# VHH binders against Putative glutathione-dependent formaldehyde-activating enzyme, part 2

Target 1, 157 residues: Putative glutathione-dependent formaldehyde-activating enzyme, of Halomonas elongata (e1vbt6)
Amino acid sequence: MLLEGSCHCGAVRFRVVSPHPYPFNRCYCSICRKTAGGGGYAINLSGDADTLVVHGAEHTSIYQAEIDGLTSPGERHFCSRCASALWVFDPRWPELVHPFASAIDSDLPRPPERVHLMLENKPDWVEIESREQDRCFAGYPDESIAEWHARLGLEEG

## First folded at step 4 (VHH)

Design g25 (from a02 with D31S Y104W; framework vhh_7uia_1)
Fold by ESMFold2-Fast, scan of step 4:
Structure g25 (fold): chain B 157 residues (1-157), chain A 122 residues (1-122)
Amino acid sequence: as target 1 above (157 residues)
Amino acid sequence: QLQLVETGGGLVKPGGSLRLSCVVSGFTFSSYAMAWVRQAPGKELEWVSSISSSGRSTYYEDSVKGRFTISTDNAKNTLYLQMSSLKPEDTAVYYCARGPLYSWGSDAFDIWGQGTQVTVSS
């Protein structure tokens, strides 16, 4: 599926192919929460980095988080004009790009299973709305997104 | 328990070489991305290098690229940093760190070793 996204002011528009744009990854870490998580978490998707096309790239800026004094190699791309969080790209996994669901204009399908990660980093005021079929992780998931797709029979496309 | 133990530091002259080792216990080594980070005297922590969980992808801070090589030995649960052409600016305590298992859009490091001192001086 072709996902189309944009920042709030319209200066940046992008498109990326995601064969299956789920799971909807609810990430509760302080970085996701403070940069893209007004509800206490960010919702990160997945797409094929080789298919990413950006219009208005001159209006994008990159933030790399400091984690215990370390500069993360992960790149958080946002609109320099309106501050909309757009996607995460981590050069350690160059095949993947993670657009935020909040930046997607296309009608997103509802995931059969959501993944909640970094729950050990969740502040007390954030309440988890977890369905019976959802997967919850104190830290990182124990499978890759590709393995998640394979487990649910979503390997092709 | 989770434990990372760094060794291999020492005093070396400019242009010299050292190999740092980090022995890991308490988790499945090949399931995590690993990193080397350093702290120079009076400076903040600086990321140096990372290796993906598959071992196929390596990344380096610009100032060390071409001089340092990160690698793993899964049979020994050991992470290495081969350092060559050392400069006085490389003087720091070097720490081993555990990264994320897979890319899910979160990349926090969640465990640190105790560190090993590298001093580059004449």
Scores: ipSAE 0.164, ipTM 0.608, lowest interface PAE 3.0, mean pLDDT 81

Design g27 (from a02 with S103G D107S; framework vhh_7uia_1)
Fold by ESMFold2-Fast, scan of step 4:
Structure g27 (fold): chain B 157 residues (1-157), chain A 122 residues (1-122)
Amino acid sequence: as target 1 above (157 residues)
Amino acid sequence: QLQLVETGGGLVKPGGSLRLSCVVSGFTFSDYAMAWVRQAPGKELEWVSSISSSGRSTYYEDSVKGRFTISTDNAKNTLYLQMSSLKPEDTAVYYCARGPLYGYGSSAFDIWGQGTQVTVSS
């Protein structure tokens, strides 16, 4: 599925092909929460990095977080004009780009199950809105984004 | 049970070489990025090198580029760091670390070994 996205001011627009476009994972870590999580979490998607096309790339800035005294190689791309968080790219997984659902203009499918991750890092004021079918993890999940889609029969969707 | 065990540290003269090994158990390399991280006396943790889950990409901190080589042997479940042209400033405890499945989150690494001491002195 072709996903189209943009920043709020319109200076940056992008498109990317996602074989796994369900907005199912909610990340509660301090980096996702502080950069893209007004509700206490960010929702990350998956896309094929080779298909990413960006218009207005000169208005895109990169933030690399420091974690446990280390500079993360993960790149958080955002609009330098309006501060919209757009996507995460990590060179350790060079085939993948992770656009934020909040930056996607295309109609996203409704996930049958949500995954809540990095819950050990959420502040006490953030409430987990978990449904009976949802899954919760103190740290990282036991399955990848592609494996989640495969388990639920949502491959290529 | 998930475990990382480092070996291969020791005392070496400037210009010398050492090979560090990290034996992993309870997971497969193809699903995780792996890294070497060091801590010199009185300093903060410093990332040294990483290898991608596919094994196709390697990354190095600038001060070790061209001197250190990271590699894996999937059949032996072992991560290596080949160190050459060692300098006194390379003196540190070296830790093996497992990267997460995701390229985001607040943890750079989710599992660490106990560390192995490397001392470069003459």
Scores: ipSAE 0.017, ipTM 0.369, lowest interface PAE 5.5, mean pLDDT 81

Design g31 (from a02 with D107R A108G; framework vhh_7uia_1)
Fold by ESMFold2-Fast, scan of step 4:
Structure g31 (fold): chain B 157 residues (1-157), chain A 122 residues (1-122)
Amino acid sequence: as target 1 above (157 residues)
Amino acid sequence: QLQLVETGGGLVKPGGSLRLSCVVSGFTFSDYAMAWVRQAPGKELEWVSSISSSGRSTYYEDSVKGRFTISTDNAKNTLYLQMSSLKPEDTAVYYCARGPLYSYGSRGFDIWGQGTQVTVSS
């Protein structure tokens, strides 16, 4: 599926092909929460980095988190004008780009199952609305985004 | 008591092959994504390859694609890197590392081994 996205002010627009477009992955870590987490989490999608096309790239800025005094190579791209969080790219996993569901303008399908990860790092005020079919992980899940889609029969052929 | 112990390094001629092994103890191996990272003399740490906790998804740095294969044996708590068509530029200390496949919300690699030296020379 071709995903189209934009920042709130419209200065940045982008397109990316996602074979795995379900917005199921809720990350509660402090980086996702503070940069893209209006409800106490961010929802990260999967896209093929080679297909990413950006218009207005001169208006994007990159934030790299500092963790224990070291700069993470993970790049959080956002609009320098309106501060909209757009996507995450990490050169250590160069095939993948993770657009935030909040930046996607295309109609995303409703996931049959959500995955809640990094729960050991969520603050006390954040409530997890977990459904019976959802999966919860104190740290990282036991499957990739692609594996989740395969398990549920949701892969694009 | 967390331990990652790398073996299998050595001196090899260009075009040769080596298999690196990393034996893990002190945590449930199948719960974590694993990676190989290398450091050449005088250079920064370079990520080489990662594998998902299930062993079904693999990722590679562009310079090693088609030449290196990462795999796991969960029953043996062992991570492997099969290296073929080795080049002088592959000369480095290779480290086994525990880390996520997800690029968001991560510190990167959180547990490291002591490393094993790979030298490729004519």
Scores: ipSAE 0.014, ipTM 0.272, lowest interface PAE 7.3, mean pLDDT 81

Design g32 (from a02 with D31S A35S; framework vhh_7uia_1)
Fold by ESMFold2-Fast, scan of step 4:
Structure g32 (fold): chain B 157 residues (1-157), chain A 122 residues (1-122)
Amino acid sequence: as target 1 above (157 residues)
Amino acid sequence: QLQLVETGGGLVKPGGSLRLSCVVSGFTFSSYAMSWVRQAPGKELEWVSSISSSGRSTYYEDSVKGRFTISTDNAKNTLYLQMSSLKPEDTAVYYCARGPLYSYGSDAFDIWGQGTQVTVSS
């Protein structure tokens, strides 16, 4: 599936191929919450980095979080005009790019199973809306996105 | 208090071996994927290896595959990195980290140790 996305002000628009834009990864850590959290978590999707096309790239900026004095290799790309969070790219997994669901303009399908991660970092005011089929992790999940697709019977794109 | 303490670094000749240890406290070790990351002088952080919370799955960066082995001892709350066939390019500060096996678009590590220096030189 071709995903189309944009920032709120329209200065940045992008397209990326995600054969299956699952899992919907709800991340509750302070970095996701404060940069793309909205309701107390960010929703991170998955796409093929080689297919990413950006219009208005001159209006994007990159934020790398500092954790106890160390700079995270994860790159959070956002609009320098309106501050919309757009996607995450991590050079350790260069085949993947993770657009935020909040930045996607295309109609996203409903996921059969959501993944909730970093729940130990969730503040008390955030309620977990977990379905019985969803997976919940105090820290990080124990399977890759490719393994998740295989487990649910979805082909890799 | 959350704490990760790395030991086992040192000076070693090319082709040599070292075993790094990371003792953790303040959290349930077996509930988290654990990783080793390194930073060479003047370079950015590089992920080296990860092990799943169950200990059943291990993953390696391509340049260390076949030379390094990651393992855990849950009874001792200790993560290990056995390094063999060391090369000058392996010279770096090695950090124990609580973090992901895979990319999910979240920041990779939320807890880091202080690191242990590995120098591969003749």
Scores: ipSAE 0.202, ipTM 0.609, lowest interface PAE 2.7, mean pLDDT 81

Design g34 (from a02 with A35N S50A; framework vhh_7uia_1)
Fold by ESMFold2-Fast, scan of step 4:
Structure g34 (fold): chain B 157 residues (1-157), chain A 122 residues (1-122)
Amino acid sequence: as target 1 above (157 residues)
Amino acid sequence: QLQLVETGGGLVKPGGSLRLSCVVSGFTFSDYAMNWVRQAPGKELEWVSAISSSGRSTYYEDSVKGRFTISTDNAKNTLYLQMSSLKPEDTAVYYCARGPLYSYGSDAFDIWGQGTQVTVSS
């Protein structure tokens, strides 16, 4: 599925092909919450990095988190004008780009099951709206984004 | 039973080579990116290199590009760092570290090896 996205001010617009367009992951870690998580979590999608087309790239900036005294190679791309969080790119997985569902303008499909991850990092004010079919993990889940889509028969060629 | 064990460190002269090995137990490389991180005496941790969970993609810190090569041998559950053209500035304790399953969210390394000392001196 072709996903179209943008920042709030419209200075940055992008398109990316996602074989995995279901917004099923809710990440509660401090980085996701503080950069893209007004509701206490961020929702990260998966896209093919080779298909990413960006208009207004001169308005993007990159943030790399410091974790335990180490600068993460993970790149959080955001609009330098309006501060909209747009996507994560990590050169350790150069085939993947992870747009935030909050930056997607396309109609996203509804996930049959959600995964809540990094719950050990969740602050007390954040309430988990977990449904019967949802899965919860204190740290990382036991399957990748691609494996989740494959298990539920939701992958796109 | 999750553990990473590094070997291959030692004393080497400038311009020399070493190969570091990290034997992994309790998980498979296909589920995680693997990293090499170093700490020089009196300095902070520095990320050195990573290999993706697929093994197809490698990433390097600028100071080691062209000199170091990261690789995996899945049959031996072993991560390698081939180090060439070593400089005194490469003197550090080298750690292998397991990365996240996803390239988003928390980017913390969740298990580390004990470290192996590399000393480059004349």
Scores: ipSAE 0.097, ipTM 0.474, lowest interface PAE 5.1, mean pLDDT 83

Design g35 (from a02 with D31K S50T; framework vhh_7uia_1)
Fold by ESMFold2-Fast, scan of step 4:
Structure g35 (fold): chain B 157 residues (1-157), chain A 122 residues (1-122)
Amino acid sequence: as target 1 above (157 residues)
Amino acid sequence: QLQLVETGGGLVKPGGSLRLSCVVSGFTFSKYAMAWVRQAPGKELEWVSTISSSGRSTYYEDSVKGRFTISTDNAKNTLYLQMSSLKPEDTAVYYCARGPLYSYGSDAFDIWGQGTQVTVSS
């Protein structure tokens, strides 16, 4: 599925092909929450990095988090004008780009099951809105985004 | 049970070589990025190298580029760090760590080995 996205001010617009477009994961880690988590979590999608096309790239800035004293090679791209969080790219996974669901303008499908991850990093004021069918993990889940889509029969060719 | 077991550390002379091994059990090794992280005496943790889950991408801290090589043997569930041209400043405890399943998130390593001591001195 072709995903179209933008920042709030419209200075940055982008397109990316996602074989795995369901917005199913909710990440509660401090970086996702503080950069893209108005509700206490961020929702990251998966896209093919080779298909990413950006207009207004001169208005993007990159944040690299310091984690446990280490500078992460992971790049969090955001609009330098309005601060909209747009996508994550990590050169250690050069085939993948992770647009935030909040930056996507395309109509995303509703996931039949959600995955809540990094719950050990959740602040106490955040309530998880977990349904009976949802899966919860203190750290990382036991399956990739692609594996989640495969398990539920939701893969796009 | 999730386990990372490191071996191969020891005392080596400057300019020497060592190969560190990390045997993984309890999860599908090839699904995760794997990393080597070190801590020198009295210093902060320093990331050394990462290999992607596919094994196609390797990344190194600038001070070790050209001297260290990270690799995997998926059939043996083993991560390696081949270290050459060792310097006294490479002296540290080296940890094998499981990196994030996804390229987003905190990049916090959720599973660590016990560490193996590498000492570079005369």
Scores: ipSAE 0.040, ipTM 0.372, lowest interface PAE 5.7, mean pLDDT 83

Design g36 (from a02 with D31S S50Y; framework vhh_7uia_1)
Fold by ESMFold2-Fast, scan of step 4:
Structure g36 (fold): chain B 157 residues (1-157), chain A 122 residues (1-122)
Amino acid sequence: as target 1 above (157 residues)
Amino acid sequence: QLQLVETGGGLVKPGGSLRLSCVVSGFTFSSYAMAWVRQAPGKELEWVSYISSSGRSTYYEDSVKGRFTISTDNAKNTLYLQMSSLKPEDTAVYYCARGPLYSYGSDAFDIWGQGTQVTVSS
């Protein structure tokens, strides 16, 4: 599926092909919450990095988080004009780019199951809207985004 | 038991070469991103190099780019760091680290080895 996204001010627009477009994961870690998590979590999608096309790239800036005294290689791209969080690119997985669902203008499909991760980092004011079919993890999930789609029969085929 | 064991450190003269090895056990090596991290005496930890879980992409800190090469041998469950043109400022304890199993964005490495000492001096 072709995903189209933009920042709030319209200075940055982008398109990316996602083989896994379901917005199913909710990340409660402090980095996701403070950069893209107004509701207490961020939703990171998955897209093919080589298909990413950006208009207004001169208006993007990169933030790299400091974790335990080390600068993370992960790049959080945002609009330098309006501060909209747009996508994450991590050179350790260069084939992937992770656009934030909040930056996507395309109608995203509703997931049949959600995954809540990094719950050990959740502040008390954040309420988890967990359904009986949802999965919850104190840290990282035990399956990849691709494996989640395969398990639920959501892959193209 | 999950473990990372680094070897190959030692004393070498400036301009010399060393090959560090990290043998892993207890997990499927080819599924994880791997890294080398170092700590010089009296200094903070510094990233050296990363390799993706597919092995097709690598990343190097500017100070070592062109001199160091990271690689994996999945059949031997081993991560390597080939170091050439070594400089006194490369003197440090070198640690092998396992990255997150899957990509969900940036995050910390979850398992570290005990380290191997590299000393570059005349």
Scores: ipSAE 0.076, ipTM 0.480, lowest interface PAE 4.0, mean pLDDT 82

Design g37 (from a02 with D31R A33G; framework vhh_7uia_1)
Fold by ESMFold2-Fast, scan of step 4:
Structure g37 (fold): chain B 157 residues (1-157), chain A 122 residues (1-122)
Amino acid sequence: as target 1 above (157 residues)
Amino acid sequence: QLQLVETGGGLVKPGGSLRLSCVVSGFTFSRYGMAWVRQAPGKELEWVSSISSSGRSTYYEDSVKGRFTISTDNAKNTLYLQMSSLKPEDTAVYYCARGPLYSYGSDAFDIWGQGTQVTVSS
């Protein structure tokens, strides 16, 4: 599926092909929450990095989080004009790019099951809206984004 | 139980070369992305290079592109960093690190080795 996205001010627009377009991952870590998670979490998608096309790239800036004294290789791309969080690119998985669902303009499918991850890192004021079918993890899940789609028969493309 | 052991550091003159090795034990090496990170005197930790779990993709910090090469030998559970055209600003303790098993677009990164000192000086 072709995903189209943009920042709030419209200076940055992008498109990326995602074989795995279901917005099922809710990440509660402090980095996702503080950069892209007004509701207490960020929702990270997965796309093919080689298909990413950006218009207005001169208006993007990169933030790399510092974790326990280490500057993370993960690149959080955002609009330098309006501060909209757009996508994560991590050179450890160079074939993937992770747009935030909040930046996607395309009509995303409703996931039949959500995964809540990094729950040990959430603050007490954040409430988990967990449905009966949802899965919860104190840290990272035991399956990849691609494996989640395969398990539920939801592969696209 | 799990262990990363870095070797190969030392004193080298500007323009010289060194090869760092990281021997891994206690986990299946080929299932994880691996990285080299460094800490220069008085500075914070800096990511240097990463290699994907498949070994097919490599990435480098801009200041080391074309000078450093990351590689793996899965049969030996060993990660390498070949460094050439070394500069005084490459002086740092170099650490071997394991990344998360899968990518979720979140920042997570472990440093497990004791590090090996690289000093670039006349």
Scores: ipSAE 0.187, ipTM 0.625, lowest interface PAE 2.7, mean pLDDT 83

Design g38 (from a02 with A33S S52T; framework vhh_7uia_1)
Fold by ESMFold2-Fast, scan of step 4:
Structure g38 (fold): chain B 157 residues (1-157), chain A 122 residues (1-122)
Amino acid sequence: as target 1 above (157 residues)
Amino acid sequence: QLQLVETGGGLVKPGGSLRLSCVVSGFTFSDYSMAWVRQAPGKELEWVSSITSSGRSTYYEDSVKGRFTISTDNAKNTLYLQMSSLKPEDTAVYYCARGPLYSYGSDAFDIWGQGTQVTVSS
């Protein structure tokens, strides 16, 4: 699936091919929550990094989280004009780019199951809307985004 | 009692090789990816290499591809970085770090080792 996205002001627009477009994961860690988590979590998608095309790239800025004085290799790309969080690129997985569902303009499919991760880092005021079939993890899940799609028969054919 | 202890650093001449080891205690590799990260004098931290918890997938920063190899010995709870064809620009303190199992757009490292100095000179 071709995903098209943009920042709120329209200065940055992008497209990326995602074989795994379901917006199923909710990440409650402090970095995701504070940079892209207005509801108490961020929803990160996955796409093929080699297919990413950006228009208005001169308006993007990169934030790398500082954790106890150490700079993370993960790159959080956002619009320098309107502050919209757009995607994460992490050189530890150079084949992938992770656009935030909040930045996607394409109609995303409805996930049959959600995964809630990093719940040990969730603030008490954030309520988890967990359905019977949803999966919850105190830390990281035991499957990848691609494996979630494969398990549920949702891979792009 | 979560601890990462790096060893194997030292002074080596250009073109030489070193093997770094990181002994892990208080957890296992089954729930985490592992990484090597380095900091050169006066520079910020730079990710070098990662290995998945299964040991089946490895990733490398472009400048070290073909020269460095990351591996694990699960029975010994030990992470390795085999470094060959070392260059002066590889001079840095090398840190072992615990990271996420898969990529979700999370950039956090959970715990870090104390570091081991690698100096490539002569």
Scores: ipSAE 0.164, ipTM 0.562, lowest interface PAE 3.1, mean pLDDT 82

Design g40 (from a02 with R56Y S57R; framework vhh_7uia_1)
Fold by ESMFold2-Fast, scan of step 4:
Structure g40 (fold): chain B 157 residues (1-157), chain A 122 residues (1-122)
Amino acid sequence: as target 1 above (157 residues)
Amino acid sequence: QLQLVETGGGLVKPGGSLRLSCVVSGFTFSDYAMAWVRQAPGKELEWVSSISSSGYRTYYEDSVKGRFTISTDNAKNTLYLQMSSLKPEDTAVYYCARGPLYSYGSDAFDIWGQGTQVTVSS
């Protein structure tokens, strides 16, 4: 599926093809919460990096988190004007780009199952709205985004 | 259950070599970036090396670059650290650690092994 996204001020617009467009994961870690998680979590999608087209790229800035004294190679791209979180790119997975669901303007499909991860890092004020079919993990789950889509028969391409 | 079990540590003389192994269980090995982290006596944790989930990207701390090699064997669910030209400064407990499941760069390592002692002395 072709996904279209933008920052709030409109300075940055982008398009990317996602074979895995279900916004199923909710990450509660401090980096996701503080950079892209107004509700206490962030939702990352999977997209093909080679299909990413950006308009207004001169208005993007990159943040790399310091984690346990180490600089993460993961790049969080955001609008330098309005601070909208846009996507994550990590050179360890150069074929993938992870747009935030919050930056997607396209109508995203509703996931039949959600995955809540990094719950051990969740602050007490954040409440988890978990459905019976959802899965919860104190740390990382044991399947990738692609494996989640395959297990539920939802993959495209 | 999720487990990371390190083996291969021991006593070695300066200039010697050791291979550390970390056998992982309870998760799909090739989905995660993996790392080796060490702690010398009385010091903070120090990152040593990482390997991407695909195995194509490797990263090293400057002091070990050219002497250490990180690798994986997906068929054996095993992470390796081949250490050569060992120095007394390499004396530490070495831990393997599981990195992020996805390429979203939001988290450090969430699962650690028990550690294996490497002592470099004459």
Scores: ipSAE 0.020, ipTM 0.343, lowest interface PAE 6.3, mean pLDDT 82

Design g41 (from a09 with G100P; framework vhh_7uia_1)
Fold by ESMFold2-Fast, scan of step 4:
Structure g41 (fold): chain B 157 residues (1-157), chain A 121 residues (1-121)
Amino acid sequence: as target 1 above (157 residues)
Amino acid sequence: QLQLVETGGGLVKPGGSLRLSCVVSGFTFSKYAMAWVRQAPGKELEWVSSISGSGYSTYYEDSVKGRFTISTDNAKNTLYLQMSSLKPEDTAVYYCARGPFEGYSKPFDYWGQGTQVTVSS
């Protein structure tokens, strides 16, 4: 599925092909929450990095989180004008790019099951609206985005 | 008591080979991506290589492609970095790190103590 996205001010627009377009991952860690989580979490999608086309790339900036004094190779791309979080690119998986659902303008499909991860880092004011079919993890989940789509028969490639 | 313990560093001549090992404990090894990250004296951290939890996907920094091979032995909870055709610019402290599952794009959350690799005549 072709996904189209943009920042709030319109300076950055992008499109990317996603074989895994369901917005199912809710990450509650401080990095996702503080950079892309107005509701207490961020939602990452998966896209084919080779298909990413960006207009207004000169208006993007990159933030790399620091962990135990070490700079993470994960790149969080955002609009330098309006601060909209746009996508994550991690050179450890160079074939993948992870646009945030909040930056997607295309109609995203409704996920039949959600995954809530990094819950040990969730602040008390954030309430989890977990459905019976949803999966919850104190840290990282036991499957990738691609594996989740395959398990539920939702893969488009 | 999650731990990553690195061994195998040392002094080697240019063109030589070394094998780094990282023994992990306290987590399900096959469910996490693992990585090697290095830091040369006075330089910033540089990601070197990653392997997915399944072992099917491996990734390398361009300067090490064809020279380094990352692998895992799940039965021994051990991550390896086989280094060949070593160059003086490969001199660095090498860290073993636990990464996220493939597709989640998260920073490394646990690191080893580092092992020194020195490539010099």
Scores: ipSAE 0.013, ipTM 0.250, lowest interface PAE 7.8, mean pLDDT 81

Design g48 (from a09 with G99D G100A; framework vhh_7uia_1)
Fold by ESMFold2-Fast, scan of step 4:
Structure g48 (fold): chain B 157 residues (1-157), chain A 121 residues (1-121)
Amino acid sequence: as target 1 above (157 residues)
Amino acid sequence: QLQLVETGGGLVKPGGSLRLSCVVSGFTFSKYAMAWVRQAPGKELEWVSSISGSGYSTYYEDSVKGRFTISTDNAKNTLYLQMSSLKPEDTAVYYCARDAFEGYSKPFDYWGQGTQVTVSS
């Protein structure tokens, strides 16, 4: 599926092909919450990095998280004008780019199952709207974004 | 209990080779990316190399490209770092680490105790 996205001010627009377009995960860690989590979590999609086309790239900035003196190689790209979080790119997985569902303008499909991860890092004011079929993890889940789509028969490609 | 145990460090001369091993228990190797991270005396931690859970994708810091090779043996739950053409600048404690899922970009969550590599004439 071709996904189209943009920042709020319109200075940055992008397109990317996603074989895994379902917005199923909710990550409650401090990095996701503070950079892309207005509701207490962020939702990352998966995209093919080779298909990413960006207009207004001169208006993007990169943030790399620092933990215990080690700078993460993961790059969080955002609009330098309006601060919209756009996507994550990690050179350790150069075939992948992870746009945030919040930056996607295309109609995303509704996931039949959600995964809630990093719940041990969730602050008390954040409420989990977990359904019976949803899966919850104190830390990382036991499957990747691609594996989730494969398990539920939802891959496009 | 989750454990990462490194072995294979030691003293080598410049131009020499060493193979580091990391035996993992308490989780399934193929579900996580794995990494080697080093720390030289008085320096910050430096990421060296990562391998995907599938074992097909490998990534290296520029200073070690062509000299180091990361690999896994999933049947033995063992991560390897084959080091060749060693330089004095490679002297460090080498840590095996469990890396983030895919592109989540969270810094490493579980570490071994480290193994010392000393490259000296």
Scores: ipSAE 0.057, ipTM 0.446, lowest interface PAE 6.2, mean pLDDT 81

